# VH-VL binders against Ubiquinone biosynthesis protein COQ4 homolog, mitochondrial (COQ4): the designs that were tried, part 4

Target 1, 235 residues: Ubiquinone biosynthesis protein COQ4 homolog, mitochondrial (COQ4), of Homo sapiens (Human) (q9y3a0)
Amino acid sequence: SDGAGPLYSHHLPTSPLQKGLLAAGSAAMALYNPYRHDMVAVLGETTGHRTLKVLRDQMRRDPEGAQILQERPRISTSTLDLGKLQSLPEGSLGREYLRFLDVNRVSPDTRAPTRFVDDEELAYVIQRYREVHDMLHTLLGMPTNILGEIVVKWFEAVQTGLPMCILGAFFGPIRLGAQSLQVLVSELIPWAVQNGRRAPCVLNLYYERRWEQSLRALREELGITAPPMHVQGLA

## First folded at step 16 (VH-VL)

Design u4 (from t1 with heavy chain F104W W105F)
Fold by ESMFold2, fold request of step 17:
Structure u4 (fold): chain C 235 residues (1-235), chain A 121 residues (1-121), chain B 112 residues (1-112)
Amino acid sequence: as target 1 above (235 residues)
Amino acid sequence: QVQLVQSGAEVKKPGASVKVSCKASGYTFTDYYMHWVRQAPGQGLEWMGYINPNSGGTKYAQNFQDRVTMTRDTSISTAYMELSRLRSDDTAVYYCAREGKNYWFGYFDYWGQGTTVTVSS
Amino acid sequence: DIVMSQSPSSLSASVGDRVTITCKSSQSVLYSRNNKNYLAWYQQKPGKSPKLLIYWASTRESGVPDRFSGSGSGTDFTLTISSLQPEDFATYYCQQYYSWYTFGQGTKLEIK
């Protein structure tokens, strides 16, 4: 690649031509195998520049979002104090996040680092989005199964406008059975869209400062309603 | 129970640097943001910036941004403010102040005793 | 970003008087989602560090006498001392913490 050297720790500088090739290759691979989350990440990094600028600009206008952009908090096993989270009251954001990780057998470290965004601040924004994705599962009460992930993608698409979220929301249902698709269309999508419009941008939430906040109180603050059903047992 | 104890008065010449310390006790140091506020003789309070002692993240007021550095040592629960290229109008009392818990920005619930810095030739 | 203006810059009153100090912000410090005004008042006696009196515009800090009260919303705020005592001789500062941090210029209260 040509141009200036790295702008941040994992940055791979790329020309517009290289970005075009990465976008095309990652799109083809993500369509071939939607579970290649690394290819979905490359697609998001190479195609989302305008939308990332809009997200960054709205974060700057929000007082909490501005603090996040200033301090650049990270959510990973190296930054989380799991003992502190475990000690929090039942029903707090931090305790429920820890429960989500445990029940769904995931960790915050499964997200790929950002490599192909040629603006340091925008690279942080997409990195933060990836790191808080599991927090959205906690806020929305959605598991990591296929149906739950699609519901979160609909919420994210409304909230962010990121091309990868819109494509995931629109094309994700293709692999669902008839019953799951019926429930998705009749109940879950309307719920996700309504909450996505009502809630403030969830990238503007400094979750690391809110671990002690009751999840119920946080949902009320954001205008997020209870999900219409439990998704965990649906195929 | 909460106590913020600052280092002693300092006399400096123009062009030098000063580093003021603020030792915290009676609470979990890394859970609360620490601020620095100065007050020139006969003047009001002027916010200088903060440090998040957990991460080390900082924000400085614009007029100090090229001259101030805020740091901390979590092992001894101590915050530091260093002001470089001192001028005579930097003569002031410098306070540390703890931000009470809030979800992003908060009010200052405890203050240090103040450190007088005098800049004269 | 947010400028805080206090009025008056100084005032003199007698023990037992009711005094009022005002503070105006250049933009609203009310957060609509929790309905709180991000405004605090501090008292500073000569030679001492500031002391928190009131936060969220109207909530008294622990140990602050009932004679101190805060009111107002949005851009216009008031600190009231209902019956002035000799120990209330001090300078009073308002501060917004809605978007970063800004102090008013202070109001010096002298007791006759």
Scores: ipSAE 0.629, ipTM 0.843, lowest interface PAE 2.0, mean pLDDT 87
Fold by OpenDDE, fold request of step 17:
Structure u4 (fold): chain C 235 residues (1-235), chain A 121 residues (1-121), chain B 112 residues (1-112)
Amino acid sequence: as target 1 above (235 residues)
Amino acid sequence: QVQLVQSGAEVKKPGASVKVSCKASGYTFTDYYMHWVRQAPGQGLEWMGYINPNSGGTKYAQNFQDRVTMTRDTSISTAYMELSRLRSDDTAVYYCAREGKNYWFGYFDYWGQGTTVTVSS
Amino acid sequence: DIVMSQSPSSLSASVGDRVTITCKSSQSVLYSRNNKNYLAWYQQKPGKSPKLLIYWASTRESGVPDRFSGSGSGTDFTLTISSLQPEDFATYYCQQYYSWYTFGQGTKLEIK
């Protein structure tokens, strides 16, 4: 570290060597226990610099993405009006997102803060990626079970190209049973890949401005098709 | 009924600052972006910037980035635009305008009555 | 920045006339994702604030008379008044809201 102060809240300046060590350690741990979201986060931050730059540049070229980069919206319990979301019509993005959070018992606040990205804007990009993860579950209709997570990870891998996503997508299936693996390979991965390729960059969506939008309409806008099957209960 | 009521006319000297207010009513203030647009005498409309009343996030047009500050008071549903280092060419009618409900960028569906700012020595 | 260019800058017409105003953008304001043109038209009468007429290039705002219509896509847009009424004498502005916000220079419609 060049002795520079933190670039953003929770920023931990690290040397290339330190990043390398963190990457190796986090990768090993993430492989050992994929549920270590903190390690996955570290891995993403330490390996994703080049890819994040590409994503940032992509966001800059998109007018909605540019607005997001300008305003730096955050998705957290402190920023979400849950009462408002609850009051929204069924089928709206906001209502369905809330439903997702409730059903899966997920809190937006469970996301680890960015620490190891040595660029403030890129740090935001990866933070945004993390914070929209649950939104992607909502968009794709994927639960937070292992199979659902893998599907979302494949989608993210295609969308972002982040090494962490790619690794997660490839290694995620290791713990799946034969039946789930078959379904994953034959139906879900192709679906995720196709939708990932077809959909525009999902980081270029200002979700916070779309709470009232019909989820169906949004899916149509993005070219996201219905999953080939219900993933809930499969794994 | 949606209403945007702006503060009264201002007369300022060069180098001074002016702060124009826009009080919103008839809708949820935090749900809509507020824009500021000015119009010099006999000239067209010039977009100055916007504020997200919910987050306080702002975007300013390049021509104003160093001189304009947009703020809001959510408790009274009021947006503010402050323009500093006033010049004679800042003489204009300043409008607040609500961005229509849109999921991306939006059109301006309601406008304030305008505030005349005159900059003269 | 996307530059909006209107034509003509001014025109004179009579009541009952069909009037056409054009607006060109330096870049396309059509978004392929939703196939919408991020273009609006405003009317401004002397001493009054602008009034929204058309958004999404062709959708009339509520309360806007049917004689007003917007057309076009991509970079070329048109506002048409099918039969000019006395209250239609005003200045008209096009606006893009695809990439931030910019206005055309305006078209002043005067009585002949």
Scores: ipSAE 0.073, ipTM 0.699, lowest interface PAE 2.7, mean pLDDT 90
Fold by OpenDDE, fold request of step 17:
Structure u4 (fold): chain C 235 residues (1-235), chain A 121 residues (1-121), chain B 112 residues (1-112)
Amino acid sequence: as target 1 above (235 residues)
Amino acid sequence: QVQLVQSGAEVKKPGASVKVSCKASGYTFTDYYMHWVRQAPGQGLEWMGYINPNSGGTKYAQNFQDRVTMTRDTSISTAYMELSRLRSDDTAVYYCAREGKNYWFGYFDYWGQGTTVTVSS
Amino acid sequence: DIVMSQSPSSLSASVGDRVTITCKSSQSVLYSRNNKNYLAWYQQKPGKSPKLLIYWASTRESGVPDRFSGSGSGTDFTLTISSLQPEDFATYYCQQYYSWYTFGQGTKLEIK
């Protein structure tokens, strides 16, 4: 470490060697236990530097993305007005997101803070990526079961190119049964890839300003099609 | 009805600072971005920046980046614009303007009455 | 920054005239995702605050007379007053809000 102080809250400066070790260790652990979200996070942070730069640059070139980078919105329990979301019409992004959280028993606060990214802005980008993950579930109508997670991961991989997403997408299926694997390969992955390619960068959406927007309208705007029947959840 | 009421006229010397207030009423203050636009005498409109009253997030125009500070007090639905190191060319009418509801950037649907700031030696 | 250019800078017209003001943006303000033009028109009378007339290039603000219309897409926009009324003598500004916010230099409409 250059002896410089932390660049942001929770920042842990690391040497390239340390990052390499962390990457290797976290990869091994994530493979061993894919539910170790903390290890997945470490892997993303330690391997994603170049990709994050690309994402950041993409955000800078997009007017909405630029606004996001400027204002640094966060999605957490402390930033969300759950009462407001609950009061929104059915079918709205906000209401459906809230429903997703409730049905799947997930909290926006489950996202690990960024630690190992040695750039403040890039640290935000990866943080935003993490915090938008549940929104992508909502957007895609994907549950938080294994299949749903894999589908979202494939979508994210296509959208972001992050190594961790790619790895997750490829290794996710290793624990699936034959039937699930068949459906995944024949229908779900192609759907995820197609939608991932068609949709604009999902990091360039200011979701916090779109709570009132119809989820359907948003899907139409983004070119997101209905998921295959096998994994229809919120759609 | 939506109303934006700004503070009164100011006369300042060069090098001084001015803080203009804009009190919003008739709507949920935190749901709309507040912008500041100025107009020099006989000149056009110049966007200065905005504040997200909910988060406190700000964006300033490049020409004002180092001199302007936008703040808000949500408890009284009031936005503030402070311009420091005043120059004679800062003499203008300063407007607060509400950004219309939009999922991205928006138009300015309501304006304050304007605050005249005169910078003279 | 997107530069907005209005034409003309000033014009004289008579009551009842059809008036057209043009605004050009240095970059397209059409958003492909929603097919909306992030362009607004404002009217400002002397000593008064600007008033929103048109947004999304062609949508009239509530309370704006039908004689005002906006048209155009991409980089070229037009504000039209079909039949000029005495109260319409003012300065008009176009504004883009596609990438941050910039105004045209204004068009002063004077009585002939």
Scores: ipSAE 0.579, ipTM 0.839, lowest interface PAE 1.1, mean pLDDT 92
Fold by OpenDDE, fold request of step 17:
Structure u4 (fold): chain C 235 residues (1-235), chain A 121 residues (1-121), chain B 112 residues (1-112)
Amino acid sequence: as target 1 above (235 residues)
Amino acid sequence: QVQLVQSGAEVKKPGASVKVSCKASGYTFTDYYMHWVRQAPGQGLEWMGYINPNSGGTKYAQNFQDRVTMTRDTSISTAYMELSRLRSDDTAVYYCAREGKNYWFGYFDYWGQGTTVTVSS
Amino acid sequence: DIVMSQSPSSLSASVGDRVTITCKSSQSVLYSRNNKNYLAWYQQKPGKSPKLLIYWASTRESGVPDRFSGSGSGTDFTLTISSLQPEDFATYYCQQYYSWYTFGQGTKLEIK
């Protein structure tokens, strides 16, 4: 800490050593309990600096990504018009997202604020990544069960290259049963990787301007295929 | 029907500021970006910037970044454009324009009638 | 910034003529993700606000006569009026909205 004020709300300046310690500690905790979202967040922030720069630069080169970086849209309960989403046609991105939230009992407010990124714009990028996570579930048609989470994590890993995503993708399956693991390796991971590679960067989607868009049309635009059937039947 | 009604003509001195209003009706104001475009006499169209009426987010063209401020009042479906430190070359017709529904950047489907701003000593 | 260049800057034509206006962008305004060209054409009459004619390079706005057509892709675009009518004498502008917003310098269509 050089006495400089925070770069953004909740910013905690840290030294490289401190970041290293935080990374190690958060990694251990995240491996022990993958549902510790706070630890996953710390791990992402402390290890993701280089990757976040790449993502940011990619966003700058994309016209939609550039607009997102300019306007800094947020996805939270305070920013979402749930009534509007409810009024949208079935099959629309907004309606399906709302359905996802309801069915899976997920709140957009569960995402931790960014703290350990020493760049304001990069801090936003990682925050955006967190906030669009549930949107990716909607986009991919993945539930919030363990298999669904792993599939989304693999997709994110391919899309972003974030170390936290890569680690999560690789270590996620460790506690799976033999049958689930077989399906994961034989069908779900290949699907996630293929779609992750084929689809453009999903951070370059201004979701808040696409509520009325058909989810089907969006999937077609992105080249996302139908998910394998096994993901909803297992774990 | 969609309508954009702008405030009346303005005459200003160099160095002064001007604030033009654009009242929207016939649609949900917060669902569409509002742009401002100006046109100097006998010249082409120049994009100035936009505001997202929902979030208040703005983007200004580089030439106006330090002089223009775009705001909105959602309660009365009105967008505002304020240009400060006026110069003679700011003499122009200023238009508000609605961006057609799109996923990011879009075309301008409806325009205000324009507001003439004259800057003279 | 993407620069839009129209040609010609002005032209004279007669009623019934086929008129072609070109617009070139300094870089492609074709979005590979959805294969859409982020290009619009506007008509402006003296003392009036611009009017949208064409968007997505080739889609006519509602109420625009079918004699107006847009074509092109990437960096080269064309507005065509198949048979010029008296009310078509105006200034035409192309606009890209791929990366922020920029207009061509305009093409003034005058009566010959």
Scores: ipSAE 0.430, ipTM 0.796, lowest interface PAE 1.5, mean pLDDT 91

Design u4 (from t1 with heavy chain F104W W105F)
Fold by ESMFold2, look of step 16:
Structure u4 (fold): chain C 235 residues (1-235), chain A 121 residues (1-121), chain B 112 residues (1-112)
Amino acid sequence: as target 1 above (235 residues)
Amino acid sequence: QVQLVQSGAEVKKPGASVKVSCKASGYTFTDYYMHWVRQAPGQGLEWMGYINPNSGGTKYAQNFQDRVTMTRDTSISTAYMELSRLRSDDTAVYYCAREGKNYWFGYFDYWGQGTTVTVSS
Amino acid sequence: DIVMSQSPSSLSASVGDRVTITCKSSQSVLYSRNNKNYLAWYQQKPGKSPKLLIYWASTRESGVPDRFSGSGSGTDFTLTISSLQPEDFATYYCQQYYSWYTFGQGTKLEIK
């Protein structure tokens, strides 16, 4: 009667061997097809435990991050008021996020639920990271094409140290053409690394309280500079 | 004009519960955090906790964490604070207070009139 | 948790006096990225709700007389009333809102 059970909704307890097999399989599948976001999610959940603890601990020490861990906000279709976001001034974070969703034809609900993390708080941290990923596209001015995703992965790797982000940043360029690869290496990676070092951890930002904030003012607060070029035209 | 109107005074016996309401008007209720602060007779202000009325998320001060529940009803723009297992030292005036918009924490720009709760045997 | 300490706990003064109340936090309440101190001052008269006077350490709330001013940064803060009026006899509280929410214990200002 005292047997082990799920630690949170959707939790699938797994052994270390099962995690190793899931990590290997998901890494191979994500390399073969980078648009398999479900496999990227499995990779992140099975390989990042120590790094997630570091991220959680730094969130606890940051006042904004601590509020996020306390309230456990979610960015989803059920929590967003799209009509309210539409009513916000041009150039606000909320308006630009809505524009990003519309232009790229994505939804906040396209991310898989967390399943393979064996700690409830760490499961929230990786779930929040996935939801914040679209916000990073908005903050950095990056589209959802392959090149834009790789640039965001470089930023995330510097910010988080998550093994999935490091592997995505390293292996993602293999599927790029020569022109995109040249631009990535010479201009976009240096820019992403510099901004990742300068900006505070983006998991510490309570985006749901900042919808009305000017995106320009927010970038200045975070030390995020304009990208050296428009990536959407290159993809 | 922003206004916070609280429910009337309560007299309770030790061990009972009390539920205080705070009805907001003059602004969009779900856009601003609501706080509860109490003040025992002759004493200072003691923060009890807050509710995010949009999500229902809460944070309680450690001293109250096992006895307080904060809720809201967004359809009538009303926040509630319930304190259970009352003791005589819970005799106080209980205030609701609105937090102004900010990044993560803000100051309290509007306060309710206060609700006196008296706990006596 | 950030602890707020006020000094003095009470004081007596006459109408027209310059009054200074201090508040010290156990940790800095300055957010370096916007250069703002997350500190507020409230006034409370007997039987009444608290009233916001000062926020961001030095910004007066609308409708608050010019004789009220706030100063300080980091951990040390001061509320000053430049020429005390009869309606200013009250209890004053500082509050930090940098990391969660904490009030000072209060300073009672009485007629001498």
Scores: ipSAE 0.520, ipTM 0.806, lowest interface PAE 3.0, mean pLDDT 87
Fold by ESMFold2, fold request of step 17:
Structure u4 (fold): chain C 235 residues (1-235), chain A 121 residues (1-121), chain B 112 residues (1-112)
Amino acid sequence: as target 1 above (235 residues)
Amino acid sequence: QVQLVQSGAEVKKPGASVKVSCKASGYTFTDYYMHWVRQAPGQGLEWMGYINPNSGGTKYAQNFQDRVTMTRDTSISTAYMELSRLRSDDTAVYYCAREGKNYWFGYFDYWGQGTTVTVSS
Amino acid sequence: DIVMSQSPSSLSASVGDRVTITCKSSQSVLYSRNNKNYLAWYQQKPGKSPKLLIYWASTRESGVPDRFSGSGSGTDFTLTISSLQPEDFATYYCQQYYSWYTFGQGTKLEIK
């Protein structure tokens, strides 16, 4: 063990050897049982160090991203004013995010805390990425079914380069039926890749300051186009 | 009607601290960032830093990083700026200013009346 | 840090004159995705707080007379007062808010 103490809440310090074992074990468990989301999280935390540095450095260079790193906002049940979000006009980012949570029966607190990243700032970056993931469903107009998650993973892989996003994008389609796979390959992947290249890094968006912004206006600002089809009935 | 009302003038000795208050009214205090800006006699405006009154998060200008503390009390819609280890060149008018809504940084749409702090011995 | 430079540092003019004040930033303050320049102008009369005149380089704040106009983009900006009035004698500051916050040094406008 490296003997380092905790660097942030929930931190579990690990040696390089322990990280290697956790990465290998979590990869094996995630392949064996893809619903072990805790193992996917462990994999992301133990394998993403270089990529997290690149993401953090680009956030520092972006004015909005720098404010996020300075203030460390969180998207959680304790930080959200749900009454305010409910009062926003239909089509605003905050209202559509609330609708996404309600329709999909998800809370912002569903994500596990970061444990195995040995740098406090990088631990924030991966935690922010996890919290923003549901926001990406709202931005892209994607449901939380298997097909929608894969489409978001392709977008995230292009945007972030995180190993867990790349692996999810390439191996997630194994779980699809033939109809969904054909639609994914022919329509949805090209769309996700094009939008991932065109949009700025979505970690640079201070979503908590943008709740009142029209989702349509935000998509136009980011260069995100409408999906080529509705995904809800496909899986 | 938006108002920012600051505490009264202060006279201090070198080495002391001063705490200036800024009471906000006419809007939702936690929705808008609050800034502090100072102006020495005959000089221009110098940005000191901000507080996000919702979270309490702050950013200070580098010149003040080790001497300034900005806080707020959301129950009375009041922001505070405390400057420690005062010198004679800290003699200035200190303003609070509200940042208009923007998606990261914004302009200052309303200003307090200013608080004169005089440091002399 | 983005440095803001104003010119001139002071100027004298008569009522009715057209006055131009310039402001230059060390880096562009234009965000191309929303096509806005993150540049504001403030007026400060002696003994009083600054007052917002112009934001996003060219948008006039409510209640600001039409004689005030802002122009420019990227790094070069201009505040123009088309027909100077007695109440316009003041010090004018530009400010960028694209990346943190920086004021220009100020331009004092005096009656001739």
Scores: ipSAE 0.629, ipTM 0.844, lowest interface PAE 2.1, mean pLDDT 87

